Miniprotein binders against b1l550. Designs and how they scored, part 17

Target 1, 279 residues: b1l550
Amino acid sequence: MRLPEELLERARDIHSEAPSHRIKLDRVGSFGLKVPVEFKGFLLLAEADVWVSLPEGRRGVDLSRQVEAIYELSNPPKDPFSLCREAAISLLEKLNYADSSGVSIRFDAPLQDGESLKYYGVEISSIASDEIINKIRVEILGMTACPCTAELIRAYKSSEIAATHTQRSLGILEVSTKAEHPDPDKLASIIERAMSSPLRTYTKRPDEGGLVIRSLSNARLAEDVVREMIHLFLEEFGHLPEDTHILAAVRSMESVHMHDIYAERSFSLDEIRKEISSH

## First folded at step 3 (miniprotein)

Design H2
Fold by ESMFold2-Fast, scan of step 3:
Structure H2 (fold): chain B 279 residues (1-279), chain A 94 residues (1-94)
Amino acid sequence: as target 1 above (279 residues)
Amino acid sequence: GEIEVFVVFEKDGKRYTFIYRFTSPEELEKALKEIEEVIRRSGADRVLIYVEASSEEEARRLADKLRELAERLGYDEIVVRREGNRFEVLAERE
């Protein structure tokens, strides 16, 4: 259906009008968009949010231009990092009244798990203004075993392998940087290596026994896991800009408690290096 | 309840996304037949089917049907992932 030109001439440009109240809005946009992405050979359905700042003198944002910014760049589907960064830049180009723009993309990333796949959570963002800031958050489940109970049982028994309780623990690494997004597979690997053992999608009896024995032999507190994650992160990504900000956290779903145990540390690379060198 | 199914696949170096929304089980049965035909005719080597429903039980039943559909279409590697009321069915042919 084509609308008459006369009708278009009479239409008010609502979005360009002055608002009832002269108040700036920080984020106005299209949230929960479904976009296909290509991640390491996989086609995945991701969720995206796109937004821009809205100045105090403008009533509204052209939402169709926001959707065009991301969809134009997503056909054919490409890696979510390039899509995130390019869409954020495109938003500022298309919506010249905005001071800043942002894009967030969320998906579950496949990771090879023996003969099958397991999944971990990824959320990436790019926020564009006078500069671009890239953020990535990775969450993956692993296993921890309690060293306190292990030590108590060892004191009662003469055994080479301690008996203790095990539980699922969620590891979290979040990185904000002016550099490119870190590789999420490397972040997931750091988290899993810091745990007592990784979790498996499928486990046969021999593999299950090995997993349990590894966990029991490598018992770690949530606090131990966070410190190890930070150590491994610095080995892998210590070359990032000094103002890169990191959050490392673990949430342990304690099997012997009705509540979870949580440990975290946030820091900049500059801050953590000064702290470590003072000891 | 409201049910949403997203199908993503690649063909001839180009990628396609189809979105289906339903409010009744009867509508879903018709859409499943359409989805099966679209995937069959596409000849795609990789397919992601995402399903979300108002309850975990409803989403699980739908995910099971979609897994069976992928098996009927000849995909040899099928993985199903769950998070609450959401399921992903990933199907591949090498």
Scores: ipSAE 0.000, ipTM 0.186, lowest interface PAE 21.2, mean pLDDT 79
Fold by OpenDDE base, second read of step 4:
Structure H2 (fold): chain B 279 residues (1-279), chain A 94 residues (1-94)
Amino acid sequence: as target 1 above (279 residues)
Amino acid sequence: GEIEVFVVFEKDGKRYTFIYRFTSPEELEKALKEIEEVIRRSGADRVLIYVEASSEEEARRLADKLRELAERLGYDEIVVRREGNRFEVLAERE
């Protein structure tokens, strides 16, 4: 049902009115939009959030213009990195009362696993104001083997390869930088290499055995995984600006406990370099 | 020029999008076969296809092929909309 145009002319622009309380809002927008993106040759339907700041003197945001901004740029589908950056900029241009904007795009990224595919979670974001900050969060599951239990069993049985419990662990790398978004595949690779072993979509029996043995031979605490992630990150991405902020974290879904083990380190590149150089 | 085809449908409460990009006639034929298979396998009652090409004429030709494909698959309501070099093909069945 289309309202008569005449009614629209008489209607107050509620969004442009003064609010009852003059308070600035940091983020107002549409969350959970679906937008197509092209990623590594795959066309994916991603979830997107778009927002802008709202000045104290304006009651509401023109949400239709926000939605328009991202969809105009989403057709034809493009890479999510460009989409985030361009949409963030476009939002500021279209909504001139806003002093900041942001776009976040989330999807499961395909990752080659032999002849099959596995995936990792990715959230790509850009925040625009006087500058543009690019953020990327990668989450990928791997496997960890507990070295503590392994040592206990080794002490008990005197076996060369000690049995231990294994669990799925979620590795997380979040990077915020004024540079371009880091390559999410590289981030995912860092996480997988930092764990005892990667997960596989499918395994043949011999391959499964090998994967477990590998994990046992590379037993790591959650703390070890985080430290290794940081180390590998510095080797690969040490060229990023010094004010680049990183969160490295692991959530281990413990197989012997009802609760998860969690470890994290938040740091800037400048801070961590100073820390390492002091040892 | 590069041709892009987006196939969107819902199945079991989930939305799926398939994107096909091709530049050659050989790739086009392969893509069309894959698109047909994807739609067929989906069993979706509603399929939305976006086609974008370097020219209106090319996009129109592709849209026509996709319409024919949808017809072959048993969709009885097909709407084609044009916006420049972009065509939207909405296929529905009861």
Scores: ipSAE 0.000, ipTM 0.158, lowest interface PAE 12.2, mean pLDDT 83

Design H3
Fold by OpenDDE base, second read of step 4:
Structure H3 (fold): chain B 279 residues (1-279), chain A 94 residues (1-94)
Amino acid sequence: as target 1 above (279 residues)
Amino acid sequence: GEIVVYVEFEKDGKRYRFEYRFTSPEELEKALKEIEEVIRRSGADRVIILVEASSEEEARRLADKLRELAERLGYDEIIVTREGNRFFVRAERE
């Protein structure tokens, strides 16, 4: 049921009114939208957040225009990177009272695992103002084997291959840059390579055995994983602008404890280069 | 040329994706039947289909068939958008 257009003409524009309190808001928008995106040949339904800043003199944001902005760009489906960037820009154009805008798109990215598929979590964002900042967060599960327990068992049994407990660990790389979004598959690969072993969707018995043996032979602390992630990141993405900000983190779902172990490092490329060069 | 069709829908908070690849008319007919069954069984109120083909004409023909399929399945809001040799079909129902 549509209200008569005549009634709309008589209604005051609530959003354009002065607020009771003149306070600027940083983000006002619609969260949890569903938008189609094309990623590596897959059509995916992604979750999207769209927002703009609100000046102190305006009561509300035109939310309908925000939603229109992203959906206009989502048909036909396109890559999430372009969608994010273009939508952020479009938001500023459509909502001229805003000095900043942002778009975040989240989905599970397919990753080939032999003849099957596994996945990693990805969040792609763009923030537009006087400049555009692109952000990408990749989360992928891997396996870690504990070197401490391995050493204890080695000392006890004098075995060539020391048994140890293994656990699933979530690796996280978050990159914020003025450059284009880094390749999420490369980021996922870095995380997997930094762990004791990758996870598999399914394994045959011989393959499972091999996977476990690999993990045991490559036992790593959570701290080791983070450091390795940073090292591999620098090798692959050292060409990014110096003001690029990185968060590298690991959350180990410890199998011998009820709690998780967490390690992280936040840094800019400039900062970490200086740190490494000083040693 | 190879035709690729992607079908996506959400059900019970989970996302489902199906990929169909075919090069022959016989394979096409089989794929269309499977697509129809997948969509039917999904019971999803919203279905998204992406069609990629070697030519615009081929993609268009397939998109039209998929539109008709969606209509037969009771979707009353169908939007078809073209980008070169790719077509996007969005089907919704109340």
Scores: ipSAE 0.000, ipTM 0.141, lowest interface PAE 16.8, mean pLDDT 84
Fold by ESMFold2-Fast, scan of step 3:
Structure H3 (fold): chain B 279 residues (1-279), chain A 94 residues (1-94)
Amino acid sequence: as target 1 above (279 residues)
Amino acid sequence: GEIVVYVEFEKDGKRYRFEYRFTSPEELEKALKEIEEVIRRSGADRVIILVEASSEEEARRLADKLRELAERLGYDEIIVTREGNRFFVRAERE
C-alpha cells in the first residue's frame, strides 16, 4: 500500500532529528541486498551490504538513498569490483552527513575445471573516506593429507607413497589494500597450489585415484599450507603497497577427528619482508 | 598379556615365519621400526599381531588399542578369538 505524497510531506523527518543519545555509529545501512553482477562472462546474483557512518547528532540514515546508490550502478550488470568502488563513492556523495561509506559484495565465483565448472567464495569490499581501501577475501576448498600418519605407514611399508587419511581443507586469503582489488582467480590459484591437491566438481575412477595419489605424495600440515600460501602470495603480489594487509588461513576438517585444525597468520607486506630478511 | 608378532613371506612356493615377543603395546610400537626393516628385506606377504589375554574383558581392551594401531599401519581387520581358557587378539595385513 502507497501513502499520498502530501501525507509524507506533513510527517516528521525522523532520520534528521537529534537522537536520544549523542553517540556515533560506525556502520548503518542496508544489508542482504540481491544485486546482479557480471563476472568473467557470467551473470551472477550477488549479495550486497551498503553502509555509512552516522554522526552523533543525527538519529537515522536515509536507507532509500543507499539502495539507489547501488541499484543505479548495477543496471545493466557490471563487474563487482567497479560496482563496489563506484557505489561506495556514490554513497558519500548522496549522504553528505557521513564521514565514511562502505560496500561489500559476496558471490560464488565460477572457475573452469576441464569441461565443467567449480566454484569458490569471493567477498569484496570498498570503504571510502579520505582514501579508498579495497578488500578481497577468497575461500576455496582443497585436499590435504596428514604427513604424520603418512610417515608412520611409509616407515612401516617402505613405500614412497604412504597411505594416510585425507580431508577437505578450506583455504583463505584476505587482502586489504589502497590499490585495486587483486584478481580473485590468482588468489584461488595460490590457495590450491599450497594444498596437497585441488578438488574437482566431478571425477571418473582414474582421475579420482590420481587426485588421491597426488595428495598422498604431497602431504602437508595446516601450518605448511599457510606458510606456502604466504610464500606464493609474495611471489605473485609483492608489488602491492607496503601497507597492504594480508590474512592467510586454513581450516582442516580432519576426517579422523570430531574437531577441525586451524592455522592463521596476519601481516603487512612491510612486516613480513622484514621478518623473512632477518632470518 | 604377551604380544606376539608373526611376519610371514613366501618365495619359490615356500613360507617363512618369524616371531617377535613383547610385554606391552609401547614395546610393540618401538619394535615395529625394526620389524619394518625385516618386512622390507624379506618381501613379507603377511603380517600378524597376536596378543594373549587372561580374560575376555582384557582381550576386548587390547582389541581396541590394536584397532587404533592397525588403522594407522594399514591392517585390514582385528579379530578376537578363544582357544580353551585363553583369549587372543589378532590383527592382520596382507
Scores: ipSAE 0.000, ipTM 0.066, lowest interface PAE 28.4, mean pLDDT 75

Design H4
Fold by ESMFold2-Fast, scan of step 3:
Structure H4 (fold): chain B 279 residues (1-279), chain A 94 residues (1-94)
Amino acid sequence: as target 1 above (279 residues)
Amino acid sequence: GEIRVIVLFEKDGKTYFFEYRFTSPEELEKALKEIEEVIRRSGADRVRIWVTASSEEEARRLADKLRELAERLGYDEIEVRREGNTFVVEAERE
């Protein structure tokens, strides 16, 4: 049974009441919403979070208006970048007590790999206030090979043939900018090119041997991969606003240890340009 | 005319939905190979494919090819339904 309208009109509006403690909250919202998005010809089921800031004098947020904001803009499905930006703006317009709003959308993006597909992780967000900040995080697996073990084995055998251990490595690029979201396929490409070799969805034995040989010939530390990712990022995206912030990271799932190796660097375009130009 | 193929598949609680559009036989052959490869590697337990073409005859021929593709991939339960010029191929395995 539904409650009569008259009872709802006489009920207290709990959300508009004063809270027990006058404390501002940075993010209050609906998390884990399922929304369809259109990405490069694919219709994908994405997961979205929507939130607003809550002032110290207000007890709660109108969650139904948050859900309305994103669902109104997601039917019919559209590209996740436009959806993210438009929904963040809509949230501020619908919830006038908020100083800021945000939307995050996560999905597994298909990437063409020869005649097959592979998938990489994408999370985008837009945070709206008196300006809009767009963020994107791309994660993709690749392969690294240890140059130190390769050198030890080569020395031991007095041989031209190097051997070493290989491991899966997760490459991460995160960009925060006042410009439009960077193309995630280009970010994924940067990560893969920085690795010892990319991973494939499927390989035949001869192709598998080729990837292993490529990895061994291009052995790289996690630290090497991060530096190469930054170099390649600057070549492709150096035109972004100078206050653009980037995180480049690699997590190496070390095959000869039970623990991982992690390397990262955070920087703004302004900071990194000054650093590089001084050397 | 334009041919449209939409593939929905489910694996490990995740649902994926892909759309292909093409106008040439060469594009069609590539799309069918890609669809077969994606489904095979996904390990999907359930697949639903919509095919729409400018004529019922063309859509039916494509639906037949997709049924054969599902049979080659080892799906046990295959159903083909018609909705105007759109055919739906639904396939499941245990």
Scores: ipSAE 0.000, ipTM 0.099, lowest interface PAE 21.2, mean pLDDT 78

Design H5
Fold by ESMFold2-Fast, scan of step 3:
Structure H5 (fold): chain B 279 residues (1-279), chain A 94 residues (1-94)
Amino acid sequence: as target 1 above (279 residues)
Amino acid sequence: GEIYVAVEFEKDGKRYRFLYVFTSPEELEKALKEIEEVIRRSGADTVVITVEASSEEEARRLADKLRELAERLGYDEIEVRREGNRFTVFATRE
């Protein structure tokens, strides 16, 4: 049932009223919206969160205007980077009581894997205030092999082939910048190259054996993988603004433990360049 | 052809898995003492050893040697299961 619009004009505007407690809220919005996006030739169903800041003197936000803004910008489907940036700016323009806005869009990105496809996780955000900050987070699984166990076993009267435990490891690269979002395919490639070997969606036994042998021959600690990810990131994206912030992390689902191993490093480009130039 | 040997055991609530890859049965034979020492130092009451080779005959022969290795280490109950060219040796004591 719809009520006459005239009643809405005369009813109290609850959102504009003073709240019971004069407390600012950092993020108020619509979360878990389903949005179609076009990504590198694929039409994908993404999930979006949209929000604005709420001042201490205002009881609520106009949530319907948030949903309308995203809907209008997503039809027809467009690339998720433009959608994210344009929606964040639009939210601030339409909801003038807010001093900041944000949009996050997440989806599984297809990546060519021989004649098949595999998928990696992407979350992109744009946060608008007096400036706009673009964030991207890429997560992809790879394989690692333990060098400590390999060396211990090799010390046992020498083997011509390394022997050690292998496990799935999740690599993570997060970038926050005033520039455009980095290409997620390149971030995924950096993570996979830092691993002992990549993982496949589909493999036959000979290919599976090859992955295991390569992993065993390229054993890496989680700490090694993080350092290699940073090195490869700087080679590919060292041109970004000096105040660009990066998080590089690995979560290793250790096959020999009931718990995971985690290693990370957060840094700005300015910070890391000063650190490595000491060599 | 490649030969794969996985050794699995639990100690102090932790699960351990060691994967060996060999280019020949002869290479695995040379590593048997190394595998034996890994299992001995584990102190585990239950050990699972899986071997996979290019043929059923080869995998069976290697599984027999791994069973004998478990017997030498003092495991009282040993069960060998087959699935194609893969043999798994379940060894337990106590």
Scores: ipSAE 0.000, ipTM 0.084, lowest interface PAE 24.4, mean pLDDT 80

Design H6
Fold by ESMFold2-Fast, scan of step 3:
Formats: structure tokens, sequence, C-alpha cells
Structure H6 (fold): chain B 279 residues (1-279), chain A 94 residues (1-94)
């Protein structure tokens, strides 16, 4: 909505007025903004949320200033990590009543897989206050195979053997740190290596057979995949600050059930090291 | 040591699985003949063979024999994967 400047001059500054109830709000902002970003040579249309904290004595937030902060920094398009961090800082500079600000950017990241192109989900955020906390969440589909001898015996008597041995699974790694955002390609690689086998956007019959074979010979429970993801994460990113928080999770979409199997573990680097070192 | 061979194949949208267990060379020769007959009679376009033995060397030798068997039966695309003492032989034809 575009209002003439003469009407804006006569309007009350409602946002600066005292609210009916003196309650602080943690996040107030513009959600679902469309923003172009440059990611590893690709121009992508991302979705962004921007917000600030609202003090108990102020009725509302200037939403126009929030949109201005991110759009000024998005032209020309830049990498989503710099955009996320710089916009969060800009929000605090532009909205002096806020104690904290945040920016979240979501997109599907392209990943080269031989001659094929596949995609995985990325959500990046930066939350600014007296310090900056960077978060990243990576989600990628893979394949798991259930190591069940009883099910194999059952399948031997049926026509749908392969459907009982393999299923699609969603692997999730989420990292919250005071350091810079981890490389999402490395997080995606960790998830895929922890799975029974990766999935591809395009496969020929021999390639499809190879994925099924790998899955069957590398049968893993969702619980096994989560433990392997944590192990691989510690090898690659164990150098991050001790207060770094990680969520590792797997959602297995069972082909013969109406429900999914889910396994997760949340931890800080300090917590997991103490657990491992306790024998 | 015990040797395990699992043969899985697909034909007309249906999948079938056969399991073979043996410990002696005489049992191996009998199992290979039975495996060949099963695959031949199936007329399957895709075949998956899993081999597990007490040693990597034993499993590799058997996987090689099964690859040769698939070649003789007319499969033109064959891939072999290894994980420890387990081998998987994938065979496909047009």
Amino acid sequence: as target 1 above (279 residues)
Amino acid sequence: GEILVVVEFEKDGKRYEFEYRFTSPEELEKALKEIEEVIRRSGADRVYIIVEASSEEEARRLADKLRELAERLGYDEIEVEREGNRFLVYAERE
C-alpha cells in the first residue's frame, strides 16, 4: 500500500504510542519476503523473514524500515550468509528501540551429482544483539534400508520384496554457533554419508540398481544414521566454539506404514564431549 | 565358514528373493547350479546378488563367479559393490 506523503504527515505515529498492555514481544516483523540471492554461481529466489524485539512501552514496529534494511542489501544479489548477517545488524541500527534483531533466509540449494543436478533444503539465520548467533539447517533426502531378517523372510513369500527393504529418509542437521555459518554442502555431505545411500534427481536403470544395492548392503536404522551423523559432524566441525548447539535428526518415511519413524539428538559440543569422555 | 548368497530379481513388476547357505565346495557347486537355473527360469531384466562370507577374499572369489554367471546368462550391464566381507552383484539387460 503506497500512501501520499501529505496523509502520512497528518497521521498519528501509532507505533510509538504506549500499548494497552506493557508486555515485551520477542519477534515482530515482516515474514515471507521474496529476495534474490547468489549461491555458488546460481541466482536463486529465496524467502526471507526479518524481525526485531519490541519493548514493553512501544505499541508497534516500523515495518517499512525492516523491508528497507534487507532490500537495500539485496541489490545487487549477494550470498545469503553475508545478506543474513548484514541485514540483522542493519535492523538494530535502523530500529534503535529494539534489543535484538533477526533474519532468516530459506532456499533450495543446487548440488552437482555427476551429470545430474539435485536439490537440498537450506535455512540460514542470524540473530543480533550484543553478539551475533548464526544458525543453519540443512535437510536432504536419502535412502535407508531396514536390517530385519524376519521382514526379509516375509518378503521372500511376496511380490513386493524391494518395498520392504528400502525407504526414503529425510536427514536433518541444524547448527547454532557464534562462529560463521558452516558450509551447507559439507553438512549435506555428512547427512548423505550417514545414510544407506544417497538419492539422485535423475537415474538410469543401472544407477538405480546401484543405489538399491548400496542401501541393502549398508542397512541402517534411523537411530544408526543419527549416531553416524553426529560422529561425522564431530570429525568435520569439532573445532567450533564449545557452546555451539547441534540438532541431528532423521525422519524415515516407511513405505508400509501410515506413520514415519523419527530419531533425533540435540546437544552442545561441551555436552557431547563430556558424554563421550565419561567412558 | 558359512557362505550366504541372496538372489533378488524383478520381473513384470514383481520381485522375488532366494536365499542359499553353504559351507563346503560340493554345496557351493550345487548352489551355483540352482542359482543359475532360478535366474534363467525367471527371465528377469534385473538381478541383485548379495554374497557374504567369513573373509573378504572368499566373498570376492564367489562374487567374481556370479558375475561370470550373469554374463553367460546374457546380462550386459553388471556392477559390483563391496562392503567388508560382503559383495553385491547387480546385473541388468535390455
Scores: ipSAE 0.000, ipTM 0.124, lowest interface PAE 22.6, mean pLDDT 78
Fold by OpenDDE base, second read of step 4:
Structure H6 (fold): chain B 279 residues (1-279), chain A 94 residues (1-94)
Amino acid sequence: as target 1 above (279 residues)
Amino acid sequence: GEILVVVEFEKDGKRYEFEYRFTSPEELEKALKEIEEVIRRSGADRVYIIVEASSEEEARRLADKLRELAERLGYDEIEVEREGNRFLVYAERE
């Protein structure tokens, strides 16, 4: 039986009551929502998280209003960047007791690979308060060839092209900025170029051989990949605000070990510029 | 724990609410006759009774008693909904 709306109005607004403990919460919201987005001509179903802060004097958040905020903006489907920013702002407007809001949208982004498609993972976020911070995280798989093993084999066999083990490696770039979201395709490209070679969805035998040879010629440690990612990022995105924060990371799924190798660097543009200039 | 009972009904276009607070289940049991009489006198065709207790088991027991009360009063459509330690008893009669 549908409770009369009027009863709901008279019902003690539990959410507006003072909590038993006056403690502010940073994030309260709905996670794992599904929302349609339009990305590069593709209509995609994305996963979304929406949240707001909760002041110390309020017991709960109006969760229904949060859900409404993002779905109102998702019809018709729009680009995830606009959706993220607009929804974050809308949340603060609808929930006026909150001093901050956030939206995160996750999906697999299509990337053209010849006549086929490959993909990379992307998470687009916006956090609204007195200012809006835009965040983007890109994850894409590539291939790395080990230079250490290559050198050992070269020394042993005296061959010009030394065989080495190769593995899949996950490259990660996360950027937080007060500027607009960086182009995720460019970020993905940086990661691929930083690795020994990209992965291909479809390869013919000659192409496969060429890919492997390329990888061997560009043998890189996980550490090398991260440093190269940072270097390439600075070349492409050095124009971003100095307070822009970046995480560059690689997880190498080692083919000769049971465990993965991981390397990362977190930095601001200002910090890394000072570091490079000091050399 | 404190037991809260709220009785709501509409009469002649006006909504009425009675709130009862009890410190023990025994006190509520003693007051059930009074609550019954209030509802009876109201002549309301629709009654909403909310009970909140310190435990789900206690609230459920009390909700059952309130349901029985509604049945005795001649309400033929009775629904009970649970939210934690809070139960809503909705009663309607044609």
Scores: ipSAE 0.000, ipTM 0.166, lowest interface PAE 12.0, mean pLDDT 84

Design H7
Fold by ESMFold2-Fast, scan of step 3:
Structure H7 (fold): chain B 279 residues (1-279), chain A 94 residues (1-94)
Amino acid sequence: as target 1 above (279 residues)
Amino acid sequence: GEIIVLVTFEKDGKEYYFTYEFTSPEELEKALKEIEEVIRRSGADEVFIVVEASSEEEARRLADKLRELAERLGYDEIEVRREGNEFIVTAERE
């Protein structure tokens, strides 16, 4: 049984009513939506969150319009960056009582690794108001070799032998900018280049003319990796607006210990340039 | 069980290393042949190998195989030492 249109027109619009308390809410929305996206030739199943701000005088948000906004733009599947930006803008247009809107999309990104494929984590967002702010977070596993490896050979030559190890480390780069989202493959590349080596379960046999072996000059502490990530980021993305904010972090997972080592630095491009130029 | 092998050696005043991480006996045999070839080509006078496995017995058995490998390559002074869950194979020649 359908309700007559006249009853629907006369029915109380609960969402537009005054709330019990006149308090603004920063984010109200639909979280954990599954959406297909097209990323560099791959069709991936991504997870999306959509939200808007809610003014103090309005009781609720039109959740169905939020879902409609992202689903209309996701069919056919498109690149997650355009989807993120366009959906955030669409939310503000559809929900005129909102001062801001946001969309986050997360997925595992394929990355070419020799003759095979590996995956790294990507989370992007766009937050729209009087301007648009684009955020991206890339997480990828790699290997770090303790600098003590160089010391071990010297200690061994003096009859002082100690244990050495490599460990898995999670590298993290997060960028917030008024420019378009940085290419996540480039961010992943920066992280891997900053580490002692990328994560591999097997290497091919070296040819007679070359060694596929890293020198111990690439042995790095978590602190070293974070500094190198920042250095490499500035080389690749130094052209971004000066108010671009970056988080660089490394979490080192030592198998012989019950705990992890963590190092991070947050900065704006303006801040880091002034710091570097003072030296 | 996860197995990790770190091979370190010195040649011409420069230190080199590489790591292997594997779970199957077939991967292990292939890795051992590659390790042997790399060390042979290096001409290194000193080699330092660290082995970690899910069990002490597995790591010790692998360390023994690496000792045999070093002996085949002509190293004169070979020591195997345990440090916690790791076994360290040191091989030296003059």
Scores: ipSAE 0.000, ipTM 0.154, lowest interface PAE 15.2, mean pLDDT 75

Design H8
Fold by ESMFold2-Fast, scan of step 3:
Structure H8 (fold): chain B 279 residues (1-279), chain A 94 residues (1-94)
Amino acid sequence: as target 1 above (279 residues)
Amino acid sequence: GEIVVYVIFEKDGKRYEFEYEFTSPEELEKALKEIEEVIRRSGADEVIILVEASSEEEARRLADKLRELAERLGYDEIIVTREGNRFFVRAERE
């Protein structure tokens, strides 16, 4: 029988061996890790993915080092932005064969809603290489009301406040930048302000009536909502680097159709400014 | 055929080695439970398990079971290598 030290010296490290085919892989890592984060005073359970690039001459990635990188930085729990950025950097330090690393963290963010809380979706990423690129995606539900049907019913009934169909709509803002992650609460606010009205966690009947009347008085197409979101985004975040990339989108769950309506626009800050400033 | 399993680990600067030989499914089940208990009680941060069997397929199958056992016991880095008619399962944590 061989002694442990001799066995360790003789055993080959499978991960460091040459692969069957010399092909680079873009993302290899641990996906679906549960990590605690602290977000604006709340302790939340988040889901994290961590990965690195794998060079053509190496068979595998040291997965345990990836898990160590994020778990060491998540105890005690810290804000998800710092965790995301620091873990991505740590991955490159721990796995020196990698050209790039990345971390994504997903959670439902609490948002004050009168005396209660409602939640919106947040996904944060940091991708590290020669530079760091930070991404954030915010999704929140709101209400839209159809202006076409509203005008038709208004004409028929001679009403000052037109009746129309309303529906839930999902607003989406995604930002990719070399600057710090934008504040997700501000992105959520932009989405809600662009809609016909926000949705509420709890309303009394008179307040519910007011929400419906607000929505009817501010009827908007999905296309209108996307354009308003872009306008409001530029007012709040127009100071970001010119190569910042944004996706603005709305998915409207139309109450009078069997299918959803979808509208989107992706752009860089440089691109959209030239478009808006053209004569 | 006959299967031989060696479990080796270090704790507080001292080396421990356990040898198991078996030829029947009943003996294998008993040995796996004993191996799990030995590793759990050791508190070792590094364990090496050497598997030898009469066929490569038998040894590989057992090495896979031992890798899964190490994963359940909380070892984070597990490397399985082959050397002739035997397999090494090296498991580390922290």
Scores: ipSAE 0.000, ipTM 0.154, lowest interface PAE 19.2, mean pLDDT 78

